Miniprotein binders against q9h3h3. Designs and how they scored, part 67

Target 1, 235 residues: q9h3h3
Amino acid sequence: EDGFTAEHLAAEAMAADMDPWLVFDARTTPATELDAWLAKYPPSQVTRYGDPGSPNSEPVGWIAVYGQGYSPNSGDVQGLQAAWEALQTSGRPITPGTLRQLAITHHVLSGKWLMHLAPGFKLDHAWAGIARAVVEGQLQVAKVSPRAKEGGRQVICVYTDDFTDRLGVLEADSAIRAAGIKCLLTYKPDVYTYLGIYRANRWHLCPTLYESRFQLGGSARGSRVLDRANNVELT
Key: E = the ipSAE of ESMFold2; O = the ipSAE of OpenDDE; V2 = 0.75 times the mean of E and O plus 0.25 times the DockQ between their complexes.

## First folded at step 5 (miniprotein)

Design U14
Fold by ESMFold2-Fast, scan of step 5:
Structure U14 (fold): chain B 235 residues (1-235), chain A 85 residues (1-85)
Amino acid sequence: as target 1 above (235 residues)
Amino acid sequence: DREELIRRFEELVREAEELLRRAEEALKRGDLETAEMLIRLALWKLLKAAFIAEELGDPELLRRVEELVRRAERLLEEVERLKRE
């Protein structure tokens, strides 16, 4: 198998964003069509680069569902990137607090709950639950990665409007749990994504701010949410 | 689940460390092609370990991967430098 560099990882992420997406847009498509769409495009079967045996013959970067009330606001990403370059050139410390302030200043506030699952029924079932919650209005927007050629786990991303709004983050977690999701969830602010703060970043920053664990023996809706930066339980 | 992920993480990290050790030996011998190949394979294993660390939400595991990635990147820079010679 091919090795990867930081440059290769960044290139793969850019390619996914640039390649075509399979989108169910509840703003323009009746909710009654969702189940058929989910059956046509189960994420365990949709391949990243296309395959005669899969639902797609062409590359697919992401499979996404947009809610009826979804109105994207990415903030001032250009201003954020300019400020980031200035910060790196200044030699000042790169910390969670500094990035949070940059995000607030440039209104780049969205973030996402992440879950990683192996290709198969559990992934497809989890995605279907998330997609229904989005179309029904309990969540705003979500996407899931297609199956990579290398194999390995796929990721479901469930977005919220403001990573600094703890109530909103917790409400999204509750909706995810209500959809039957019991695996580990981690929350990543989009500012980290725009600035290239992935796993194994040069700044030694954990790329996730919140963590949600399903409570064993608790209710099906129960979870413990930890603010990782402050080591504070939110639930 | 968590126990299995930790086991896979430790296995990938151990493999990456061994590959980087072998890459350093190859580099000292002047075997640049072997060194580069081993570094690339180590980076691939570290990428998979990073996915697991992020899933576990453990910043210490992610930082361990980060340190090995930096070591691999420095070795790759040295390979590129020696190729110019």
Scores: ipSAE 0.000, ipTM 0.076, lowest interface PAE 22.8, mean pLDDT 81

Design U15
Fold by ESMFold2-Fast, scan of step 5:
Structure U15 (fold): chain B 235 residues (1-235), chain A 85 residues (1-85)
Amino acid sequence: as target 1 above (235 residues)
Amino acid sequence: DREELIRRFEELVREAEELLRRAEEALKRGDLETAEMLIRLALWKLFKAAFIAEELGDPELLRRVEELVRRALRLLEEVERLKRE
């Protein structure tokens, strides 16, 4: 059932947010302890619901690294949800523009670059690179999902403060690439996550705003970033 | 429209009640992972219902949501207890 599947994805996201997180917090922990922490909690081995054979016996929702300057600001999520329910019952059209305006009105501006990787060495290596970039101040905050199912892909999320700040979104992409990441990246504003905009959404909206593909051009390391809504290359 | 918000509220509450019933069935089967997912899906629907109830300022709607949230949290505590073995 398509409706249940979309709701199940939202429930999984909510459950992960509510369950305990494994956090390396650079605001209170010396950077010299990061390598030991990464070795203790490789995301390919940390299990979602706990396992005696894994690094964790208890459930873990997310594995996260907070940068020294990280200051969480989720905006007015309660007001956003209330306005969203009112919008749905009003019969007014739901478009990218109305969602953007709703997000701005309620200050729900954060967003994230997403990368999906299979469990294994490449995932753990990619996460280690991202975590070091966060601790070194090149990125603000990141998290990675624990292993939930055999054969299932895991996700690394790298956050930015303001999805409407295109320059900031592009700077995060550059920092991710500088950390050695070469896989496909997509950018999703948190407002879409809070409102349940996934691949199979009822409003037929594209669930991501940007796409980044690695491209090596001679002596320059870089990527091509596409604005999906306008079909325009930004780099 | 107030009446449209009430209809949406009733839909969310009805869906949450069905999810909690299915979660209890999963617990009886020993399927803790499915039970937890269903409980958390129910809580997600109840949080949306709570926002509508708060906007409407109706004490009875708020009371109904609070009762179902308490039931969901009680089931979640049972899941967590069983997971510890």
Scores: ipSAE 0.000, ipTM 0.196, lowest interface PAE 13.5, mean pLDDT 80

Design U16
Fold by ESMFold2-Fast, scan of step 5:
Structure U16 (fold): chain B 235 residues (1-235), chain A 85 residues (1-85)
Amino acid sequence: as target 1 above (235 residues)
Amino acid sequence: DREELIRRFEELVREAEELLRRAEEALKRGDLETAEMLIRLALWKLIKAAYIAEELGDPELLRRVEELVRRAERLLEEVERLKRE
């Protein structure tokens, strides 16, 4: 069923990207308006297709916050996809290293920390913390899924510019933790998303590069970050 | 599992057909907001169905999806027309 799930995820992602987004854009909107915007559009209440009584009367694909320095750069996704098809036809080994090389060549470098939370106060609180961190400049950009009609968990995605920049990825994790987030985080490069590679794929690639778990100590706090590919703790 | 994919394809198509039928009823009563929502929801179901049809390699299933997409597009054009009035 993992294969079928991958097809569902790809279809869902495409539909969400096509539908309107609710965006707080700090490049053009004063930071003082953020609290009112968050109160108007709590992700636990914003519905995917617009229900009577929800904050939205029309479909919403994503709820997003853009930082002041946000400069979208998706790279050459078209070239990446063409190169991926050529790679599959070539008979060359398909490995994490080969995929990383394709991503670098085509400048498809963005990635994201993901957290999955049930609809409710904890989700809304987590999103508010992330949104504030974005507007204040500790994070670059983030989005959260609206509530699906069937229920289920919602996802918060916190983006970084370059998944090959390990220090940048770890710095984003630290900023998420500083915002009060204590749940499990997983990091996925967008190159896997653009190529439709999910957990159950025929190449046995792990699309999750890093995993972050909250850690509490007596005089120290933070997270344990695991490099999933090498099974090595980084922090 | 091929049989499970076929079952899910048929369920998605059935859901899309029902949503489009409801959209037509909404259009008849002048409820443009509901009609547009239902059409968009049907299109999302059809995108999922198309992925399954492609995985199964069955051109007949893809043809069925494309026919429903055209119907949805015609209804969306009618919504746009009525909004201008």
Scores: ipSAE 0.000, ipTM 0.100, lowest interface PAE 19.0, mean pLDDT 81

Design U17
Fold by ESMFold2-Fast, scan of step 5:
Structure U17 (fold): chain B 235 residues (1-235), chain A 85 residues (1-85)
Amino acid sequence: as target 1 above (235 residues)
Amino acid sequence: DREELIRRFEELVREAEELLRRAEEALKRGDLETAEMLIRLALWKLIKAALIAEELGDPELLRRVEELVRRALRLLEEVERLKRE
């Protein structure tokens, strides 16, 4: 809510994706090594651009954990970009429905649950819980941002392979809650990220599809999930 | 496939019941970490079961899930209380 523009946010995201990642890959690394890896690279201490006082001397874009069954599929992002440009010049309304159709057509289906936490013990503890859930098979893949030079909140991203699969999205929320996470979660399809749909976009679209709030009570479920586009509670 | 959904529902409920039984045994042993893990796994399975029950439109299946969720939440509250002692 300061002066960040969509161009600035897109540039930051691109730089992070292009810089080296610290990865625990459960497909090739024994699960018994996870705790040592988490102790070596707590996200509150790993710095974005490297620092002698941190675990890294070189830039780190993301800290990630890949599950045993993880198979990356980003779809046809180039085709999506071309179709997006055509849509903008067509005069057709730009709505969640039209973006959903572009994503389906170009197989850009992945999405992510986002949680934003201040650097510190709570962030490191939350990330450790998520990482263990990924290695144990309850989640497919996750990443967390390193600490920025100017400070600010860090983000944990927990991915699902198909944002149109509502059951799969809700199952990921449940697994995040089962890992002990109690903070606010929002779900964003990667198509929105690729097309530059952020908080203050010119099409007045909500930048996320779902919101999850932790709730405990007698017979109540562990979280309330709201479909933000349709303003309907799913749980 | 309705029959497949019912089979999946019964499987999830059975697994959740077994996890809660094991959680109660862990609590009796004073193993709070194991108890919490088992309760959270049971809740995860129960949320999946609730989604299937809602898709099937069967209020009896939802009531069964709600009963187990209530049991799980009570056990979780007890674990949280004991952890602070």
Scores: ipSAE 0.000, ipTM 0.089, lowest interface PAE 22.9, mean pLDDT 81

Design U18
Fold by ESMFold2-Fast, scan of step 5:
Structure U18 (fold): chain B 235 residues (1-235), chain A 85 residues (1-85)
Amino acid sequence: as target 1 above (235 residues)
Amino acid sequence: DREELIRRFEELVREAEELLRRAEEALKRGDLETAEMLIRLALFKLIKAAFIAEELGDPELLRRVEELVRRAIRLLEEVERLKRE
C-alpha cells in the first residue's frame, strides 16, 4: 500500500492547505458570533470534499479559529527545505538536535498539540471547547480536519509559537485540559511537518516532542507532560 | 457557583428538548431543512450542557445529555435518509 509513504501524506496535507478553509477570525469578528459559527460548522458534519447533505457543498481543507493576537509566522520554510536537502547530501548525521538547529536558524519554530477523535458528538464538544479557549485568549490558534469520506478519525491541532519555549507548550496543554479534553495529546514541531518526517522515516526520528496524559487524581484538571526527546517529565 | 451551573445546565437541556420536539414536528410535515437546523441547534446546546456536566463531575447529568444526543442523532439520520429519496 503506498498510502503510508511520506510523499502521499505530504500530498494530502498540501491539498488540505490549498483547499478553502472555514475560519472564525477573532481579530476581525466579534466573539459573540462564535456560538452561531460553531453550530453551523460542526467538524463531525463538515465533509472534506463537499456533499449537498452536509454544511458544505464545496471542498473544505480545514476548519480554523484565529485568536485576537494571532500573527502568522511560518519562518523561512523554503530556506529550511533547501538546508535539509543540503544536509541529506552532505553525509552529516541527521539527529533531533540537527533538525532543532535547522528550525532555529530558519525561524520555523511553531508547533502543535494533536488529538485524534472519532467523528461524532465528542469531537464537536472538544472542538467547541478549544475554539472558545482561542477566542477567550487562552490559546492562540487551532484547526480541525473535516470528515473524510472513509470515516476515519479527525484531528484537532492547537498551535504554539515556539516549540523550544517549554512554558508556552505547557500553558497550551493546561488550556486544552481546562477545556475538558482527557484524551492523549502529542506535540509535534512544524519543522517535522514541513520536511515530511512522519512516524515511519528512514532516520528513525520521533516527530513527537512531547506527550500529555490526563491525570485522574486531585481536584483540579491536570496532566502529566513528558519530553520524549530528552526523556524528562515536565509536570 | 454550583447552584448557578446546575440552573444553566437545566436551561440548556430544556431548550434542547424543545428544539428536538419542534424538529420532530418539522419532520412530520416534510420540512427537512427546518428539521435539520433545529437538530443542529439542539446539539450545540447539548455541547454546552456537556461542558457544565463535566465541570460538575456529575455522571447523572452526563447521562441525561448523552440520552438527548442519541435522540438528536437518530433524528438527524432520519433527515439524511429522507433526503436520499
Scores: ipSAE 0.000, ipTM 0.224, lowest interface PAE 18.9, mean pLDDT 82

Design U19
Fold by ESMFold2-Fast, scan of step 5:
Structure U19 (fold): chain B 235 residues (1-235), chain A 85 residues (1-85)
Amino acid sequence: as target 1 above (235 residues)
Amino acid sequence: DREELIRRFEELVREAEELLRRAEEALKRGDLETALELIRLALWKLIKAAFIAEELGDPELLRRVEELVRRAKRLLEEVERLKRE
């Protein structure tokens, strides 16, 4: 990712969203079918562009699990994009606060905890834990990237409805930790994704709002969460 | 090998350029569904080309992919604009 521009990363995200997804939808599928679905589509084996030797012959953009209560609400992404172009043209400063206000105005409130893991059994095990938490109602929705590159890491995204609801963001972190996840987590609001705020963005903004680190042995919570914008520990 | 990767890269870039040109023509006709499919196919080609450019460690090849990705993004934004009309 160090050699990639924000434009390149945005294109990868757009392509993945446009390609077909493999979805376990708990709103219409019995929870008892989840284990068989996870065995059929382990993310370390599902290929981004299709391969006769993999579970998929056709391209797959994402592997996703929708919880029983999941109701997608992307907000007014088109209005957000138009307002963003106007803001850039206006010459006014681009800051985290400005982006937050655009997101609120256009109701683009969802966000996600991100974890990056190498392809293999640990990724598949982590994804299975997250998927079960979603189906059991502890998390709302999650997705994981397919395998696109030899030696590259894959990403698990665990979504929350409202990035401005700090308690909801922290509750999702707790549920991820309760599922057995111990790796570094970072939280990114979807408004940053839609507007192309990645590493190496032209406004030099931090691409994530929160960071969660696993804490063994001394914490009732199981993790320490840092507000990256203000450099303040929340837990 | 290196020569095969360069050949594949050049082919993917040529295919992507053609798909984006066809997408722009579809947009001029107001055929948004066709434009979206062509943009999708072009992005598939460009992501594969970027992967090869990174393997080759060639910043000039990555720059060429980035230029076409920006073009695809502009076309996708135009599709969203036209949907509002």
Scores: ipSAE 0.012, ipTM 0.333, lowest interface PAE 8.7, mean pLDDT 83

Design U2
Fold by ESMFold2-Fast, scan of step 5:
Structure U2 (fold): chain B 235 residues (1-235), chain A 85 residues (1-85)
Amino acid sequence: as target 1 above (235 residues)
Amino acid sequence: DREELIRRFEELVREAEELLRRAEEALKRGDLETAEMLIRLALWKLIKAAFIAEELGDPELLRRVEELVRRAIRLLEEVERLKRE
């Protein structure tokens, strides 16, 4: 078959999660070491499957920075998956509201702002800005994909603890903008990722909840945020 | 915690079995790229399961992992065969 399938995208995401991560953990590492770590592992040079000529000779799934207060809570992903199978078998409608309720019931609440950038200086600079914001406490945790074998855009993911907490999601957007990021951002709850909700899903669900566009010329926040699920402008 | 290790082992094995099932389906469709990715992911999960089985000191759990590894290798050989046609 030609093109991307949900199965192919899910397999790639799972492989990245299972492969080793390069992590700067601010809970155990002094902030003064961040600049050297960023110089050692620029995301435009770290290869997905390893290359003796790159910073890594072995596969790397993600490059991540954990904030000082980071406390991972994936919720009950196993319970979520079981409930999802039951829902699909039941014949009940699958809607954003139903998925939101499954996520709340199983405490799978995290979500992320996504930005896609081509490999190069702009990607490395954006990642450095985000990493510093994480280490300084303005953001909680972030990761960036390594460079794919064929090239193409890389993704920076900036996580929030609770996708249902609109103010928290908007605060993260502000911190990203304060770090100098001007590209388009989209926000995706992790429940959609775990359940394989991508573009062209069979339930015709929008794969992201929010969209942030940089606003030139002095909006208070530096961005305009759209609630895509309800089609309402928030800023 | 022994109970946590057993739960994680069973989760990894279940995930690997599902990935290999999907890899077989992809092979039947002629989707070699998806099949290869799924097989590699299954093998990675089985490597983790093997480490847990060794820590638990349970030869039966290790044998279960070895059976799935052999199945994954057979599927990978089939992918290589189809790529050469």
Scores: ipSAE 0.000, ipTM 0.169, lowest interface PAE 19.1, mean pLDDT 81

Design U20 (at its last look DockQ between E and O 0.01; V2 from the best seeds 0.00; counts 0 for: pae E 11.8 > 1.5, placed apart)
Fold by ESMFold2, look of step 6:
Structure U20 (fold): chain B 235 residues (1-235), chain A 85 residues (1-85)
Amino acid sequence: as target 1 above (235 residues)
Amino acid sequence: DREELIRRFEELVREAEELLRRAEEALKRGDLETAEMLIREALWKLIKAAFIAEELGDPELLRRVEELVERALRLLKEVERLKRE
């Protein structure tokens, strides 16, 4: 698990994107069906390839919940990727500001809060809380990875539609905390994902824009959020 | 509203406890498939009870849920061990 290379992680993620997803879509499915769906497909039991004894008999790439207001908009990803190639040959410096400008120019503005949890009650509880928040309208869209190997950690992704909208990103963090989630959260703009820029990359870019740590004292739903680019605490 | 939440919490816990007792009986007779089904159903009821405990803001209710979750997870581990023969 910790032994996977960046190349293998990228290939695994792409394969998961291409396999079937299990989706609860609040735009077409009544909210009263959510509990039954969650009981049928707990992420700790849904297996990547349909292992014996799992609720799924076929491969599952992701388990997702779409909120009532979800409006898919990936932006101009092809144009973004082409401009990225051109930038690398231009001799111009590659900085976080460069990536931000590419994302704005091509309207690839989505990003996500990430959390990693081992299979079991805490994962299933966290996912159920996130899914409820999405269906109730506090969050717009989320997904969770299925169980790939026994004992391996899984990821929950909670999307926001504009990483440049700092207030909107912080509001999503607050909604995650209101669902009772206390683990470390990290925020990654989708532009880094579409360009294949991971933590260990040749440009020394940091794809994590924010870190959120649950704050024990102070506000009822408080987080300590650090802006990683400027080393500034936002809360 | 608060009284209704407490009533629903107690119902979920009661149901989960009964499911776990039935799972233990199934384990004693070697019916591993029934035991796993009952444990999984109990865990789902406990997830719902945990949501209610958090909404009520009562740490004692959450502690009660966590104790049952620990019991359920121990039983699930035992089921998986026995499935390996």
Scores: ipSAE 0.007, ipTM 0.358, lowest interface PAE 11.8, mean pLDDT 84
Fold by ESMFold2-Fast, scan of step 5:
Structure U20 (fold): chain B 235 residues (1-235), chain A 85 residues (1-85)
Amino acid sequence: as target 1 above (235 residues)
Amino acid sequence: DREELIRRFEELVREAEELLRRAEEALKRGDLETAEMLIREALWKLIKAAFIAEELGDPELLRRVEELVERALRLLKEVERLKRE
């Protein structure tokens, strides 16, 4: 639990993206090697900047698993940022709708389900389940943050390739639930991340597009999903 | 794209039925770990199919999913029972 400003969060994200990643790439590595890889790099033990007691001696920005069909496409991020600057300079309103349109125009469509867990067994178990789902083709790609020096919560990000594709977003949620995950999930389009829009932003925009709550008991749906941008229940 | 959703629904249901058939065979062999894995895979396919049925607004498709979910849950309960023994 840390109170970070938007600038601090953006700086941390940029540093993590620029530092080396530990990757299990199912496009080039047999699935049979996953369990050994997960045992070697449990996210609760991998440290952000490296130390003698951790699996890593060098800094690690992210621990990631790429599925067999994963094809990275961030879209035209430079064009998005230029258009965003122009929008801010213009007298046009800045709303969820205008951001969605910018994302579509520049093909910056990816997004992610987020879950925040304290370092420890529950985090490592959740990550192992997600990683297996990715390697077995139920999810496309996922990453988890390493342990911070302060020992705050770590984040697991499960990506989908198109945040405007309701079915794809819901299918990823279902796969996460099938992997045994029961905590609150929030979905954030990458367009918000590239534009530096976090929890507290001057536009008063909610960066969470979807929210998923676990449904216990007799339910064929598996989850209750809310579209936060339009304030509509999807399930 | 209604036609694509229908095709995906039918594919998920077919895959789930095959996984449940294989799970029943694993149970007959006493292979509880394989049976549980196959049942969980089937349930995942069925949850996805349920979302598609809901988007299509077709109660008949949802009823088909519910029948298979009931079958999967019965098999999972049998796995849990056998593990206790």
Scores: ipSAE 0.000, ipTM 0.108, lowest interface PAE 21.0, mean pLDDT 80
Fold by OpenDDE base, look of step 6:
Parts: sequence; structure tokens; C-alpha cells
Structure U20 (fold): chain B 235 residues (1-235), chain A 85 residues (1-85)
Amino acid sequence: as target 1 above (235 residues)
Amino acid sequence: DREELIRRFEELVREAEELLRRAEEALKRGDLETAEMLIREALWKLIKAAFIAEELGDPELLRRVEELVERALRLLKEVERLKRE
């Protein structure tokens, strides 16, 4: 994927973050209503701009599910951004380790597993599995992009609270696999998004920390997780 | 304070608009590399502006950022088109 495509997707994701969300909040809504909500708002039919005949009449940025244990904590994003600017002006070398330390210092630790799927039944089924895992407390929070006018792939994002907690990242991968998801997963810290670090950035920083590949008949976890920064298999 | 956040927001938006203008000029000259760099810098400023707008809870400020992000994305698509030609 060309560096431009990654920046374009990131900017589209930012614009989508600013539009209204369709949310199922398990903290306030009974779990028994999830199936009806999923049937009402299948991601393959929900349109980004509320097209005629779609389940939504208004623009939708994301469809999201919040688990019982979900607590939004964005950390000190402004302090992070200021520190990042100061670092760029200092002429100091910028490494993945530098970004990790900035993230820790400013408590900007969230990250997400990403999967890209074509619109249709397979996407809606994958989303339903993830949404159930969130409501059941196996995952904290997830979101899926609505259908775009041009079509293309939709993205499901499954969040973890701390990208530095390897165990938590691996547990989320296991829960996604248990939900029946077999596609390639990539894990990205949110700090990279907040700092505008996309593919083909001038610092040659890879925004993907982990990759998960489904394995048939393999390890007890059903996936192989690669640490891309160190080129080491974690599973 | 709220007034300082608003001032910082307006500065970031103004700087982003100027960068996008310069990117459009670079595109007209066929300087795709400069255009790309300027668009990326504008997007970074717009990300910061978005966070300030979210902190302020002002939907109008968010809308202004969104419009500029859309402009940046249109320019980026044009750069991609011209790089393929």
C-alpha cells in the first residue's frame, strides 16, 4: 500500500471520528438487545453519508460497541504533541523506542488490531462476532467503518488499553480468533496516528508493531503473532 | 485556559490553510514532492486542531477542521493521480 493510501485512509479515519457514531454501549444497554441492533445496523449496509435506502439517514463516521469495562482514556495528547514537536526541532534521532517513551510519559497507550474486509455477509458476520466478544467482556471496545460510496474494504478496529502490554495485545488477538476471524490482523498504536506517523514517513518508522496470521491446526492460540520491530515471533 | 486553546486552534487552522494553498501552487508547478510534504504538514496541524476542538467541545470548530481535512485529501488524491501518470 502506497504511503499516500495510508495517509488518505488516516485522514478519512480522522474525518470519520468527527461525524456521529452509531454506538451500542453495553454499560447502559442490555446484552439481549445486541442481536436486534446488529440486525438494524449491519456495517455492509450502513453508509458513510446516509444514502437513500440505508439504515442510517444521517452521516455515520463509525459503528462502535463499548464493553462493560470500557473507560475512555486518551491520556495527555496535547503534551505528547508538544513533546514531539520539541523532539523534531532538537535534531535527536527518532526511533520506535523514542515514540514508546513519549507514549508512556504522556499516558497515550491505546492501540488497535485492524482487519480489512470487503463489504457483505462476511464483514457483517465478522463484526457480529467481535461485537459479541465485546459485550461478553472478552474485548473492551471495537469499531467498524461504514460503507463508502466508492465501495472498497471496510475496517474493523479492536482496541487494547496498552500497546506496551504484550500479554494484553496477545489476549485480544486470541479473543478475535475465538470469535472466528481468520484474516490477517495488524496492530497499530494510536500514538502513531496522533503524531501523523503513517507509512513512508521521513523517519522510516513502521506504524504496525504486530502482525497476526491465522494458523490452521497450529498452536493453542490459533495464530502466529510477529513483532515487526524486532522481527520476532511472540507465539 | 479556554481563550488560549481557541487562539492556538485559530493559529493551527490558519497555518494549515496556508500550507494547503502552497501545496496547490506546488501542484500547478508539477512539484509533486513539495506538494506532498506540504499536505502532510497541513494534516499534522489539522490533527492538533481537531484535538483542541474536541477538548473545547465545539462542533463548529470540528466542522472547520473537517472541511480542511477534506481539502487536504482532495489534494492528496490529485498528487497520487499525477504520480501515476
Scores: ipSAE 0.058, ipTM 0.536, lowest interface PAE 3.3, mean pLDDT 86
ESMFold2 (binder alone), look of step 6: mean pLDDT 89; pTM 0.877

Design U21
Fold by ESMFold2-Fast, scan of step 5:
Structure U21 (fold): chain B 235 residues (1-235), chain A 85 residues (1-85)
Amino acid sequence: as target 1 above (235 residues)
Amino acid sequence: DREELIRRFEELVREAEELLRRAEEALKRGDLETAEMLIMEALWKLIKAAFIAEELGDPELLRRVEELVRRALRLLEEVERLKRE
C-alpha cells in the first residue's frame, strides 16, 4: 500500500534468493523419490531461519522443484540494468511497452504465476500437486517460500520461459488448474523484479500482467484469465 | 572475493547517497522528472548493495541499505504527491 512495506518485501526476497535452497532436481533424481522428498519437506513446516524442531536447523530461502527439461536462462540482466539507467537519464517515457522492449532486447523473458496460501494442509497439498506436475513435465520449474517466523501467507511461484508468449503463459495456467489448484493466481514478469519496480512506483506501472480465477463453467477445470494491463479477458 | 565485495558495497551506497542528495535538490527546485530519475537510479544501486550485504552476511550493512531505501521511497511518494497538485 505504501513504499515502506514494498521495501521490506524486496529486502526479504533478496535475502531468500541468496540463502540455501532445498531442491528436488528431476534432471538428476528419479521421479520415484519425489513423494518421500515432499513428505520430508512440507513447506508449512520448513522454517525460514531454521529451528531444531522443524525439518531444517539452518536457514532455507526457497523450496524448489526442477523439471527434467529445465534449463535456466536469466538473460542479460547486467545489460538490462545498464539500459534501464540510460533510459531513465534520457528522460524518455517509461511505459509497459518500453520495459517490454528492454526485456526482449536483453532476453530477460522469464515470468511466474504466483499463488499465496496460509501455512497448513492446503498449502502442502497445493505444493505437492505443483511439484508432481513439474516432475511429470506439465510445468518446467516451481518454488515455494518457507514459513516465516511471524507467520503470514506463503507463496508458490510457477515459472514460464517467456512472458511475451501469451499462449505459453496460458498453457501454464491450464496445467496449474489441472493440478487441482483453485485459488487466485497472478502473473509477474521477472524484468520488473530485476528493475526494482513494485506496486508503488512513479510510472504507475502494474507489475502484474495477468490474473487467473478458477471457473468450472468455461471449460473443465478451466479458468478466466484477465489481462491487467489492457483490462481484457483472454479466456 | 570478500574484500572486493566490501569495496563494491561501499561504492554503491556512496553513489546512492549522492543520487538521493541530488534528488532532494531537484525536488526543492520543482524538477519532478529529474528527481524521479535520480531516485530510481538510487533504488537500483541499493538493490545491488542489498544483494552484496546478504552475501557478506552482515546485518549492519543490510540495515544501512534498508534506511536508504526507506529514504528513497519517501522521496518518491513526495514526487507523486506534488504531481497530483
Scores: ipSAE 0.000, ipTM 0.105, lowest interface PAE 18.6, mean pLDDT 80

